# VHH binders against NADH-ubiquinone oxidoreductase 24 kDa subunit homolog C11E3.12, mitochondrial, part 5

Target 1, 162 residues: NADH-ubiquinone oxidoreductase 24 kDa subunit homolog C11E3.12, mitochondrial, of Schizosaccharomyces pombe (o13691)
Amino acid sequence: MKPIRFFKPENLQLAKAILARYPLRFQSAALVPLLDLAQRQHGTWIPPTAMYEIASLAGVSIDYVHSLILAYPNDFFWRPKKPRVRICNSWMCQQAAEEQGNSNWDSQCRSVATKYGFDVENTGCLGNCFQGPAMWINDKIYGVNTKEKLVDIMEALTQKKN

## First folded at step 19 (VHH; from v6 with P107R)

Design j6
Fold by OpenDDE, last read:
Structure j6 (fold): chain B 162 residues (1-162), chain A 122 residues (1-122)
Amino acid sequence: as target 1 above (162 residues)
Amino acid sequence: EVQLVESGGGLVQPGGSLRLSCAASGFTFSDYAMGWFRQAPGQEREFVALITWSGGSTDYEDSAKGRFTISRDNAKNTVYLQMNSLKPEDTGVYFCAASWGLWYDSRGYNYWGQGTQVTVSS
């Protein structure tokens, strides 16, 4: 068996702390909180790499981990439909992004949003130029002028799903 | 290069004691739980003891409980197996192994030593 590193170092520590709460012969009881931790790290869903690492850490079969996920269909996402960020491509919004120091704004947003499992694409004018650059995220339109703001929105949406 | 090197095995009389050591190199020792396995002639390799990453928890096969103690020193990249009250049935090759997780099954271990012979005989 080869080691897998899905968890960030800080989350790996948390994972081990979770495992420590349970007897060595009952590590299967730690799987639900481990899955939750993995889901929170990834953003929206639990990738196979996470399942394998959780199985490896807890000393259980990958099939058991998978079966557990299926037992909680409303709590854990294996591959849910990705939420979407649509960036306004109007001249005014593009100019606003540039003036605010956000060169290559589209690339920046893609880099940030993929971490949270969002798809990013462009859209026509959203009619929200006064707070540009405007973004259409899921069912709402936002004014987003920093990566931090985008992260806040995505995190809030992720929490809503959980 | 990953390496696990066992030492401390040998011939001992029933009731005697041995202390096995396993020196690790080539990987981050503290990131792995450590285990000891043994294999008697003509038998399958079997679990003996397990110690968690920090050494906070240990577990043993039933026959080893009360007689064997697994410990580790992460500063020295070494895991130990103190074996007391040895019996003839403890005879076999003892293997040190490293695992990313907490396994009782040998299949869960990533790295293995070459083994050290332990013989308990009068």
Scores: ipSAE 0.854, ipTM 0.949, lowest interface PAE 0.4, mean pLDDT 90
Fold by ESMFold2, look of step 19:
Structure j6 (fold): chain B 162 residues (1-162), chain A 122 residues (1-122)
Amino acid sequence: as target 1 above (162 residues)
Amino acid sequence: EVQLVESGGGLVQPGGSLRLSCAASGFTFSDYAMGWFRQAPGQEREFVALITWSGGSTDYEDSAKGRFTISRDNAKNTVYLQMNSLKPEDTGVYFCAASWGLWYDSRGYNYWGQGTQVTVSS
């Protein structure tokens, strides 16, 4: 059957060069660099077509490729990474929110972020608690103390208007 | 239409030599790794040799090492198998095959030729 294609021409040549660095009977050693190359080409994640082409190029089963991706979930992603907000719930950030009169700050932030399509979770100290309340939006730290400021940030990041 | 056409098979005495050729068409030959496989009657198709896309690396099944040489000419869209010191155990139909990648397993090959008979007997 016709091979599944993913890599752009220049990246296909780089993939073959990567494979050439390993013994023909141990091409599985090249899979991590190949997965990294595929993810960089696609943006933030590795689509099924890339997984199939990598398996084909390296002479390994598709199941083995899937297993490697799942074994390194902080490095390789098989779905577009959904934008997320991590809200600091340390005692310092809770005190900062209370000092600012924001008794329901966590729930307000969740409501706004969800409306813009972000996944919301809590986390411990983020290293900015003395400027709190702190949150990480797409892994960038923000000190956000009003609903209006959060909306402004989310509109800027998504180019959506609520 | 993709085609792989083997030639060069025949009857040879033990200790003799044969040179198999496989002419490829219908695809970008240099994009594919190439392999040779052998099949005796009633047997599964067995890996014999493979060569990388550029010809920079080769590998062989154990009994072929030192006796067989796989090579390719990407300008002529042709892969070769030089078989020296032939033994009766080498008898079978030899198939040329093309793969997107580096496969020892026949199931990893995308395109196959029709085969050429090699018979080694006194």
Scores: ipSAE 0.726, ipTM 0.891, lowest interface PAE 0.9, mean pLDDT 87
Fold by OpenDDE, last read:
Structure j6 (fold): chain B 162 residues (1-162), chain A 122 residues (1-122)
Amino acid sequence: as target 1 above (162 residues)
Amino acid sequence: EVQLVESGGGLVQPGGSLRLSCAASGFTFSDYAMGWFRQAPGQEREFVALITWSGGSTDYEDSAKGRFTISRDNAKNTVYLQMNSLKPEDTGVYFCAASWGLWYDSRGYNYWGQGTQVTVSS
């Protein structure tokens, strides 16, 4: 096995930082954020070189990375101009939102995120149901149960960009 | 030319200790996670320990936990395996390996040393 370099040096460091968020035996959980990072670097979709490098970094098979990409068919084939808040559409997260008193949760999130230049979309299960509702924003999965929390996240992200 | 050279192996009695070293050259050491594997006679090569790029995290096979410690010195391009409380079942050839990523499977490692013999016997 010969590693293929895709990530720029700075992004490689970010990739390693992402991996560090997860247990060593559960690095597969880092794949979605890593793919997001790769997509941002490439600008549009995930090239095979990125898939291979991500697989190599995370200690998973390339086939697993492919399967993951296929599991999110609307997420990794095109990078939109605006950043996205992707809300988990699993029944667990949906129920969590309702139980927490968040009726029309998507609309609430949209009203917040739009002010910061984000679009709001739905995505498949993010594997964070215990902290639901889960949201995928850039290279991180969040548990967000209030608009205030979302505002805090948006503000933090805006500050980092500047 | 990429090289990984193990040293520090030998014969020890049960309960004894050894410190293995692996000197790396020919590649950017800090860009690779490092691992130790071992192979007993007639057995498949098995994972022993790994350490992340910066040395911030480590993990071990169950039998090694509490007895073995993997560490690295990126300034010296060296990874170490401190082995304490050695048992006869620890006998085998120990291999140092480098990986672009974090692998528990030997197939994920890009470079390998020639190995150093560790024998634990009374």
Scores: ipSAE 0.737, ipTM 0.926, lowest interface PAE 0.6, mean pLDDT 90
Fold by OpenDDE, fold request of step 21:
Structure j6 (fold): chain B 162 residues (1-162), chain A 122 residues (1-122)
Amino acid sequence: as target 1 above (162 residues)
Amino acid sequence: EVQLVESGGGLVQPGGSLRLSCAASGFTFSDYAMGWFRQAPGQEREFVALITWSGGSTDYEDSAKGRFTISRDNAKNTVYLQMNSLKPEDTGVYFCAASWGLWYDSRGYNYWGQGTQVTVSS
C-alpha cells in the first residue's frame, strides 16, 4: 500500500495530535475532528485524497470515512465563512440538556458563541454521549453542560488565536 | 531502497525471553507507526503489537498483553519487541512492519521485513 498524502506538514502534525487524544482502538472517534481539519485545509468540501489519508492515518476503511461524511450532510460539503458551534442532536444529548435544566439550549449557546463570532448549529451524534451535551467546535469535541463552560471554551479559543 | 531487517530470534525454552530488533532504512522512520506480526506454521499472519510514531502509545494482541513490550528508538531507526514468559504457541516467524497510520490489519502496512524465526520448545 502506497502512503496517502493530503495534509500539509503542519496539519499532519495536528492530525496526529488529534489521534493521540483517543485510545488506539477507538480512533474512529477522532474522525470528525480530522474531517474538520481536512475541510479547513481544502477550504470547502472534503476531497477524496483527504478521505483516503484520514482513513490511512486512523486505521479505518475508506468506506467508513465516506459513510461518516454522508451521516453529516450539512457539515462536510461546504465550509461556512463563520466558525460554528455544532451541538449534538442525538436523543441522548438532547435529553441530557433537558435533565440538566438547560431549556432552550441552542438559544443559550447562541447567546454566548455569537459574542465570539461563532454561529450555532445542530449536528449528528458525536459519539460523546457520556459527557453530553456534546459539542463540535473546530478540531475538538467537548462535553458542555453549562453556559459558563461554553464561555470558558470560547475564551480559550480566542486566546489561542492571539 | 526501503529495508526492514529483523534480528534476535532463536530457540528458547518455555518461560524464556527474547528481544527482537528491527532496523529500518530507506525511509523517514519517525513518519511511520511500527508494528510486529507473527506467522505460525500453517497459520495466517497475525497482529502482535503496535507503537505510534513518537512511541507515545502502544497496543498488543490479547495473548501478548503483560508478556510483550514494543518500543522504538527513532534516533537509531529501530523498533524492538521484548518477549517474556514465552510459550510454545508463540512459535513462528516474527515480522516488523511500517505503516503511515495506526493499523491492526496487516493490509494497512506499507513496508515489511523478511522475518526472524522464534521457536519455543522444551
Scores: ipSAE 0.801, ipTM 0.948, lowest interface PAE 0.4, mean pLDDT 90
Fold by ESMFold2, fold request of step 21:
Structure j6 (fold): chain B 162 residues (1-162), chain A 122 residues (1-122)
Amino acid sequence: as target 1 above (162 residues)
Amino acid sequence: EVQLVESGGGLVQPGGSLRLSCAASGFTFSDYAMGWFRQAPGQEREFVALITWSGGSTDYEDSAKGRFTISRDNAKNTVYLQMNSLKPEDTGVYFCAASWGLWYDSRGYNYWGQGTQVTVSS
Protein backbone atom coordinates (compact mmCIF):
# COMPACT_ATOMS: atom_id res chain seq x y z
CA MET B 1 0.00 0.00 0.00
CA LYS B 2 1.08 3.58 -0.86
CA PRO B 3 1.95 5.88 2.04
CA ILE B 4 -0.37 8.73 3.09
CA ARG B 5 0.99 11.98 1.61
CA PHE B 6 0.51 15.62 2.65
CA PHE B 7 3.77 17.55 2.17
CA LYS B 8 4.58 19.26 -1.10
CA PRO B 9 7.87 17.97 -2.58
CA GLU B 10 9.88 20.95 -1.29
CA ASN B 11 8.51 20.58 2.22
CA LEU B 12 9.00 16.82 2.22
CA GLN B 13 12.70 17.44 1.63
CA LEU B 14 12.72 19.95 4.51
CA ALA B 15 10.92 17.45 6.75
CA LYS B 16 13.54 14.78 6.04
CA ALA B 17 16.33 17.30 6.66
CA ILE B 18 14.77 18.14 10.03
CA LEU B 19 14.60 14.43 10.94
CA ALA B 20 18.23 13.91 9.90
CA ARG B 21 19.33 16.31 12.67
CA TYR B 22 18.24 13.82 15.37
CA PRO B 23 19.39 10.34 16.39
CA LEU B 24 17.31 7.51 14.92
CA ARG B 25 16.08 6.48 18.40
CA PHE B 26 15.10 10.08 19.27
CA GLN B 27 13.10 11.16 16.20
CA SER B 28 10.25 12.33 18.45
CA ALA B 29 12.36 15.45 19.12
CA ALA B 30 11.67 16.52 15.52
CA LEU B 31 7.88 16.55 15.89
CA VAL B 32 7.45 20.21 16.90
CA PRO B 33 9.36 21.54 13.85
CA LEU B 34 7.47 19.07 11.62
CA LEU B 35 4.09 20.20 12.96
CA ASP B 36 5.08 23.83 12.41
CA LEU B 37 6.07 23.05 8.81
CA ALA B 38 2.77 21.25 8.18
CA GLN B 39 0.68 24.07 9.64
CA ARG B 40 2.56 26.66 7.56
CA GLN B 41 1.94 24.62 4.41
CA HIS B 42 -1.77 24.20 5.15
CA GLY B 43 -2.34 27.76 6.35
CA THR B 44 -3.79 27.98 9.84
CA TRP B 45 -4.17 24.41 11.07
CA ILE B 46 -2.90 20.85 10.78
CA PRO B 47 -5.19 18.39 8.91
CA PRO B 48 -5.34 14.65 9.71
CA THR B 49 -3.42 13.81 6.50
CA ALA B 50 -0.46 15.86 7.78
CA MET B 51 -0.64 14.19 11.19
CA TYR B 52 -0.49 10.73 9.58
CA GLU B 53 2.44 11.57 7.34
CA ILE B 54 4.38 13.15 10.23
CA ALA B 55 3.75 10.07 12.38
CA SER B 56 4.88 7.84 9.50
CA LEU B 57 8.05 9.83 8.74
CA ALA B 58 9.14 10.00 12.37
CA GLY B 59 8.19 6.43 13.29
CA VAL B 60 5.80 7.45 16.10
CA SER B 61 2.15 6.72 16.85
CA ILE B 62 -0.61 8.99 15.58
CA ASP B 63 -1.77 9.30 19.22
CA TYR B 64 1.60 10.80 20.16
CA VAL B 65 1.27 13.38 17.37
CA HIS B 66 -2.26 14.26 18.55
CA SER B 67 -1.12 14.64 22.15
CA LEU B 68 1.69 16.98 21.11
CA ILE B 69 -0.73 19.23 19.18
CA LEU B 70 -2.96 19.40 22.27
CA ALA B 71 0.07 20.26 24.45
CA TYR B 72 0.66 23.46 22.42
CA PRO B 73 -2.90 24.81 21.94
CA ASN B 74 -1.73 28.39 21.35
CA ASP B 75 0.65 27.33 18.56
CA PHE B 76 -0.88 24.26 16.85
CA PHE B 77 -4.48 23.91 15.71
CA TRP B 78 -6.23 20.76 14.52
CA ARG B 79 -9.35 22.47 13.16
CA PRO B 80 -9.99 25.69 11.23
CA LYS B 81 -10.24 28.67 13.54
CA LYS B 82 -13.41 30.71 13.72
CA PRO B 83 -12.92 34.02 11.84
CA ARG B 84 -11.78 36.85 14.09
CA VAL B 85 -11.44 40.62 14.38
CA ARG B 86 -8.73 42.30 16.47
CA ILE B 87 -9.58 45.90 17.26
CA CYS B 88 -6.76 48.37 17.92
CA ASN B 89 -7.15 50.00 21.34
CA SER B 90 -4.14 52.33 21.10
CA TRP B 91 -4.52 55.93 22.19
CA MET B 92 -4.23 57.13 18.58
CA CYS B 93 -7.09 54.93 17.37
CA GLN B 94 -9.29 55.86 20.35
CA GLN B 95 -8.76 59.56 19.65
CA ALA B 96 -9.55 59.08 15.95
CA ALA B 97 -12.85 57.40 16.83
CA GLU B 98 -13.78 60.17 19.31
CA GLU B 99 -13.12 62.85 16.68
CA GLN B 100 -15.53 61.03 14.33
CA GLY B 101 -18.28 61.10 16.98
CA ASN B 102 -17.98 57.42 17.82
CA SER B 103 -17.19 57.51 21.54
CA ASN B 104 -18.41 53.89 21.87
CA TRP B 105 -16.45 52.66 18.83
CA ASP B 106 -15.15 49.44 20.42
CA SER B 107 -18.68 48.44 21.46
CA GLN B 108 -20.08 49.18 17.99
CA CYS B 109 -17.35 47.15 16.30
CA ARG B 110 -17.89 44.21 18.65
CA SER B 111 -21.62 44.27 18.05
CA VAL B 112 -21.25 44.29 14.25
CA ALA B 113 -18.49 41.65 14.12
CA THR B 114 -20.33 39.33 16.51
CA LYS B 115 -23.49 39.49 14.36
CA TYR B 116 -21.40 38.26 11.41
CA GLY B 117 -19.98 35.36 13.45
CA PHE B 118 -16.49 36.69 14.21
CA ASP B 119 -14.60 36.31 17.45
CA VAL B 120 -13.55 39.75 18.72
CA GLU B 121 -10.32 40.64 20.56
CA ASN B 122 -8.33 43.77 21.29
CA THR B 123 -4.81 44.46 20.09
CA GLY B 124 -2.18 47.12 20.63
CA CYS B 125 -0.67 49.47 18.10
CA LEU B 126 -0.68 48.05 14.57
CA GLY B 127 2.40 50.02 13.50
CA ASN B 128 1.70 52.86 11.11
CA CYS B 129 -1.94 53.52 11.99
CA PHE B 130 -2.41 55.98 9.11
CA GLN B 131 -5.96 54.67 8.51
CA GLY B 132 -7.03 54.71 12.16
CA PRO B 133 -9.07 53.44 13.82
CA ALA B 134 -7.37 50.19 12.81
CA MET B 135 -8.25 46.53 13.13
CA TRP B 136 -7.26 43.08 11.92
CA ILE B 137 -9.98 41.16 10.10
CA ASN B 138 -8.86 37.58 9.35
CA ASP B 139 -5.28 38.78 9.85
CA LYS B 140 -5.51 41.56 7.27
CA ILE B 141 -5.14 45.13 8.54
CA TYR B 142 -7.92 47.61 7.85
CA GLY B 143 -8.37 51.28 8.63
CA VAL B 144 -12.06 51.53 9.57
CA ASN B 145 -13.52 54.80 10.80
CA THR B 146 -17.28 54.29 10.41
CA LYS B 147 -19.81 51.64 11.32
CA GLU B 148 -21.06 51.71 7.72
CA LYS B 149 -17.60 50.90 6.34
CA LEU B 150 -17.26 48.02 8.81
CA VAL B 151 -20.65 46.64 7.78
CA ASP B 152 -19.62 46.88 4.11
CA ILE B 153 -16.43 44.92 4.82
CA MET B 154 -18.27 42.28 6.89
CA GLU B 155 -20.93 41.84 4.19
CA ALA B 156 -18.25 41.44 1.53
CA LEU B 157 -16.34 38.85 3.59
CA THR B 158 -19.43 36.82 4.58
CA GLN B 159 -21.93 37.62 1.80
CA LYS B 160 -24.56 38.35 4.47
CA LYS B 161 -26.95 41.32 4.71
CA ASN B 162 -27.55 42.93 8.10
CA GLU A 1 3.84 -3.28 -9.30
CA VAL A 2 6.28 -2.69 -6.47
CA GLN A 3 8.88 -5.44 -6.15
CA LEU A 4 11.55 -6.16 -3.56
CA VAL A 5 13.65 -9.24 -4.42
CA GLU A 6 16.11 -10.63 -1.90
CA SER A 7 19.11 -12.77 -2.78
CA GLY A 8 22.33 -14.06 -1.24
CA GLY A 9 20.90 -16.41 1.38
CA GLY A 10 22.09 -19.94 1.95
CA LEU A 11 23.70 -22.43 4.29
CA VAL A 12 26.77 -21.31 6.21
CA GLN A 13 28.81 -22.61 9.14
CA PRO A 14 28.96 -20.72 12.45
CA GLY A 15 31.47 -17.89 12.21
CA GLY A 16 30.88 -17.54 8.49
CA SER A 17 29.67 -14.62 6.43
CA LEU A 18 26.87 -13.90 3.96
CA ARG A 19 25.95 -10.81 1.97
CA LEU A 20 22.26 -10.29 1.28
CA SER A 21 21.05 -8.05 -1.54
CA CYS A 22 17.60 -6.62 -2.18
CA ALA A 23 16.73 -5.20 -5.62
CA ALA A 24 13.88 -2.71 -5.66
CA SER A 25 11.59 -1.62 -8.50
CA GLY A 26 8.24 0.08 -9.06
CA PHE A 27 8.78 3.03 -6.74
CA THR A 28 11.24 5.87 -6.18
CA PHE A 29 13.82 3.99 -4.12
CA SER A 30 15.58 7.06 -2.69
CA ASP A 31 12.31 8.30 -1.14
CA TYR A 32 12.11 5.29 1.18
CA ALA A 33 13.98 4.14 4.24
CA MET A 34 14.94 0.47 4.10
CA GLY A 35 15.03 -2.28 6.67
CA TRP A 36 15.87 -5.94 7.14
CA PHE A 37 13.78 -8.28 9.28
CA ARG A 38 14.28 -11.92 10.29
CA GLN A 39 11.65 -14.58 10.95
CA ALA A 40 12.34 -17.94 12.54
CA PRO A 41 9.69 -20.68 12.30
CA GLY A 42 6.88 -20.04 14.78
CA GLN A 43 8.06 -16.53 15.56
CA GLU A 44 7.13 -13.04 14.43
CA ARG A 45 9.22 -10.94 12.06
CA GLU A 46 11.88 -9.24 14.16
CA PHE A 47 13.77 -6.05 13.38
CA VAL A 48 17.40 -6.51 12.26
CA ALA A 49 18.58 -3.25 10.69
CA LEU A 50 17.42 -0.01 9.11
CA ILE A 51 18.99 2.66 6.93
CA THR A 52 17.73 6.16 6.20
CA TRP A 53 16.57 7.46 2.80
CA SER A 54 20.04 8.75 1.81
CA GLY A 55 22.06 6.16 3.73
CA GLY A 56 23.31 8.81 6.15
CA SER A 57 22.29 6.89 9.30
CA THR A 58 21.85 3.23 10.29
CA ASP A 59 20.72 1.28 13.32
CA TYR A 60 20.67 -2.39 14.35
CA GLU A 61 19.09 -4.76 16.82
CA ASP A 62 21.40 -5.44 19.75
CA SER A 63 22.80 -8.83 18.72
CA ALA A 64 23.60 -7.59 15.20
CA LYS A 65 25.66 -4.59 16.29
CA GLY A 66 29.29 -4.98 15.30
CA ARG A 67 28.53 -8.05 13.12
CA PHE A 68 26.05 -6.79 10.51
CA THR A 69 26.30 -3.79 8.21
CA ILE A 70 23.36 -2.39 6.26
CA SER A 71 24.13 -0.24 3.22
CA ARG A 72 22.36 1.05 0.14
CA ASP A 73 23.18 2.14 -3.40
CA ASN A 74 20.45 4.52 -4.60
CA ALA A 75 21.87 4.51 -8.13
CA LYS A 76 21.30 0.74 -8.32
CA ASN A 77 18.05 0.66 -6.30
CA THR A 78 19.62 -1.91 -4.01
CA VAL A 79 19.99 -2.38 -0.26
CA TYR A 80 22.52 -4.82 1.26
CA LEU A 81 23.06 -6.65 4.54
CA GLN A 82 26.61 -7.83 5.19
CA MET A 83 26.41 -10.49 7.90
CA ASN A 84 29.66 -11.53 9.60
CA SER A 85 30.41 -13.84 12.53
CA LEU A 86 27.16 -15.69 11.96
CA LYS A 87 25.59 -17.69 14.80
CA PRO A 88 22.91 -20.40 14.80
CA GLU A 89 20.57 -17.83 16.39
CA ASP A 90 20.75 -15.82 13.14
CA THR A 91 18.93 -18.61 11.27
CA GLY A 92 15.68 -17.59 9.65
CA VAL A 93 14.04 -16.02 6.63
CA TYR A 94 15.39 -12.52 5.99
CA PHE A 95 13.00 -9.96 4.54
CA CYS A 96 13.82 -6.68 2.87
CA ALA A 97 11.26 -3.93 3.53
CA ALA A 98 10.66 -0.32 2.50
CA SER A 99 9.08 2.39 4.67
CA TRP A 100 8.11 5.99 4.07
CA GLY A 101 9.62 6.74 7.48
CA LEU A 102 12.00 5.60 10.20
CA TRP A 103 10.36 2.57 11.80
CA TYR A 104 11.66 -0.21 14.03
CA ASP A 105 8.21 -1.83 14.14
CA SER A 106 7.39 -4.01 11.13
CA ARG A 107 3.92 -2.43 10.97
CA GLY A 108 5.50 0.83 9.80
CA TYR A 109 6.76 -0.72 6.55
CA ASN A 110 4.87 -0.23 3.29
CA TYR A 111 6.42 -2.87 1.02
CA TRP A 112 7.94 -6.30 1.66
CA GLY A 113 9.99 -8.86 -0.24
CA GLN A 114 9.29 -12.60 -0.21
CA GLY A 115 12.38 -13.39 1.85
CA THR A 116 15.61 -15.36 1.51
CA GLN A 117 16.56 -18.27 3.78
CA VAL A 118 19.69 -18.04 5.93
CA THR A 119 20.72 -21.18 7.78
CA VAL A 120 23.64 -21.26 10.19
CA SER A 121 24.51 -24.77 11.36
CA SER A 122 27.40 -27.08 12.01
Scores: ipSAE 0.734, ipTM 0.890, lowest interface PAE 0.8, mean pLDDT 86
Fold by ESMFold2, last read:
Structure j6 (fold): chain B 162 residues (1-162), chain A 122 residues (1-122)
Amino acid sequence: as target 1 above (162 residues)
Amino acid sequence: EVQLVESGGGLVQPGGSLRLSCAASGFTFSDYAMGWFRQAPGQEREFVALITWSGGSTDYEDSAKGRFTISRDNAKNTVYLQMNSLKPEDTGVYFCAASWGLWYDSRGYNYWGQGTQVTVSS
């Protein structure tokens, strides 16, 4: 039976070089760098074929590879991430928006983000509420207090003008 | 069509030596790690030795350490098992196997030979 292949030739050689740095009975120690290599090759996430080849190369079960990805959900992704805005709806952020004259801030943010193709959600306090309205754009936290600043950020992240 | 063909088995006295060879064809030999497994009658196929893709590292089951040596010649697409100080408990069918990765478990191996009989008896 032919092995499952994911890595491009040069990355396969890098993967084998990574494995060579670890004792043969402890190849599971190489899984984090192997997962990182696979995610970088694929773009933003790790497809099933990559998981199977990594498991095969390292001599570990596919279940162990899946468990490791789930244990590092902020670093390894098993499906494509949609661009996402999470708007803080804490009382402190709502008050900060009102003090800055933006009592409809949530609605305006949703309108802008949706036009740029972002999924829009609410989230709890991110620890930055006392400095102004906060939001999480993809996996980074921003303090954003104007529609124009939000547009600028989204144009920079998507390289689109809307 | 992938083939692994073992040779070098036979009947040998306790304390004797055998050299097993396994000729590979139908795949890029240097891309695969290689292993040897042994199956005694009524037993599961058991790990004996493995060697990495380049031959840079090897490992053995406990009873084989110090007596057996796995090696490979990537120019000849061949893996070897030198077996010294043979004991009756070494008796069994020896299989050559190729794996994409570094497996001790037989289930991690992609291709298998037909096996060669090794019998250690007086």
Scores: ipSAE 0.717, ipTM 0.882, lowest interface PAE 0.9, mean pLDDT 87

Design j6
Fold by ESMFold2, last read:
Structure j6 (fold): chain B 162 residues (1-162), chain A 122 residues (1-122)
Amino acid sequence: as target 1 above (162 residues)
Amino acid sequence: EVQLVESGGGLVQPGGSLRLSCAASGFTFSDYAMGWFRQAPGQEREFVALITWSGGSTDYEDSAKGRFTISRDNAKNTVYLQMNSLKPEDTGVYFCAASWGLWYDSRGYNYWGQGTQVTVSS
């Protein structure tokens, strides 16, 4: 039967180059770098198709690949992360929003983010928050000072594939 | 249609040589690792040799080391098995196989040929 395919052509060649660094009878040693390559290609996690192709390329069972992913839970993720917004609730950011005339900014941000399917939570923020309201969207910092800008950002982010 | 066609089998005396060829079509040959397997009457297919996608590395079952050489020509979509110093124990049907990856186990191979008979006897 036809092989299961995940890697883009460039990354397939890199995967084969990784395998070439290891003895033919010890190709399991290549699994960690192959899993890392797959996760980087897919974004934040390793889908089942990647697991199957890695197992096929390296000549190991799919169960072995699964067990390795579970053994490194801080490095490898086997499910998509739910999108998340973390609204800075530090005193500095609260004052910045109030000084910009938006005392209900937290509520507005929650309403918009929830509408686009994001989980919303609060976070503390160290750094340069006093120059404007800040939030973390999927662990990237954004400075957002209007509802319209937040909507633009959320639309751009949800336009993309996972 | 994927096709692997072996040739070069036959009857040979102990100590003799044979060169098997396997012509591939219907898939991108250079994307696949290739292997040879042998099946004696009443037995399961057994690993003989494999060669990586580019031909940069090869490996063999223990009894074939030093006697058999696997090679490939990606320009001709062909894999070869040069068999020297043949013994009666080498008798069997030899199958060419293609795999997406580096498998010693026959279950890891995606495509198989029909086989070519090799008989080593006086």
Scores: ipSAE 0.738, ipTM 0.896, lowest interface PAE 0.8, mean pLDDT 86
Fold by ESMFold2, look of step 20:
Structure j6 (fold): chain B 162 residues (1-162), chain A 122 residues (1-122)
Amino acid sequence: as target 1 above (162 residues)
Amino acid sequence: EVQLVESGGGLVQPGGSLRLSCAASGFTFSDYAMGWFRQAPGQEREFVALITWSGGSTDYEDSAKGRFTISRDNAKNTVYLQMNSLKPEDTGVYFCAASWGLWYDSRGYNYWGQGTQVTVSS
């Protein structure tokens, strides 16, 4: 039967180059860099097709590949990473929210972000507190001074109307 | 359609030599690692030799080391097994096989030839 394919041509060549660094009877030592390459190609996680091709290339069982992914949960993900919001809870951001009449700003932001499917966390100072309450949405820091502005940002990022 | 066709088997006396060839067609030969396996009557198919995609690395089962040489010619889509100093325990059907990756286990091979008989006896 035909092999399962995942890697783009350039990355397949990189994968074979990685395997060439290790003795033929110890190709399992190449699995961590192969998994990293697959995750980088796919974005944020490793799909089953990548797991199967890696197992095939390295001559190891698919169960071994699965076990290795589970053993490194901070580095390798087998599901899409859920989007997140980090809400600044520094005293400066709390003061900025109070100046705008927004007691319970953290709770209001959590309610909105959760509705759009974001995981919500707290964080310390983001360096943008002088522009109003700050939060980190995925990869970008925002100064967000109203609930409506937060909704607008969330709709733009998700293409989802509330 | 994928084909792997072995040739070069036969009857030889102990201490003799044989050169097996395996002609490949129907797939991109250079994308696959190649292996040779042997099967004696009543036995499971045993790993004999492996060669990487480019031919840059090879490996052998213990008893074949120093006696057998696997090689490949990617321009001719052919893999070879030179067998020297043959012993009666080398007797069996020899199979050429292709794998996407680097497998010692026969279950990791995608395509198989029909086999060629090698018999070592007085």
Scores: ipSAE 0.708, ipTM 0.878, lowest interface PAE 0.9, mean pLDDT 87

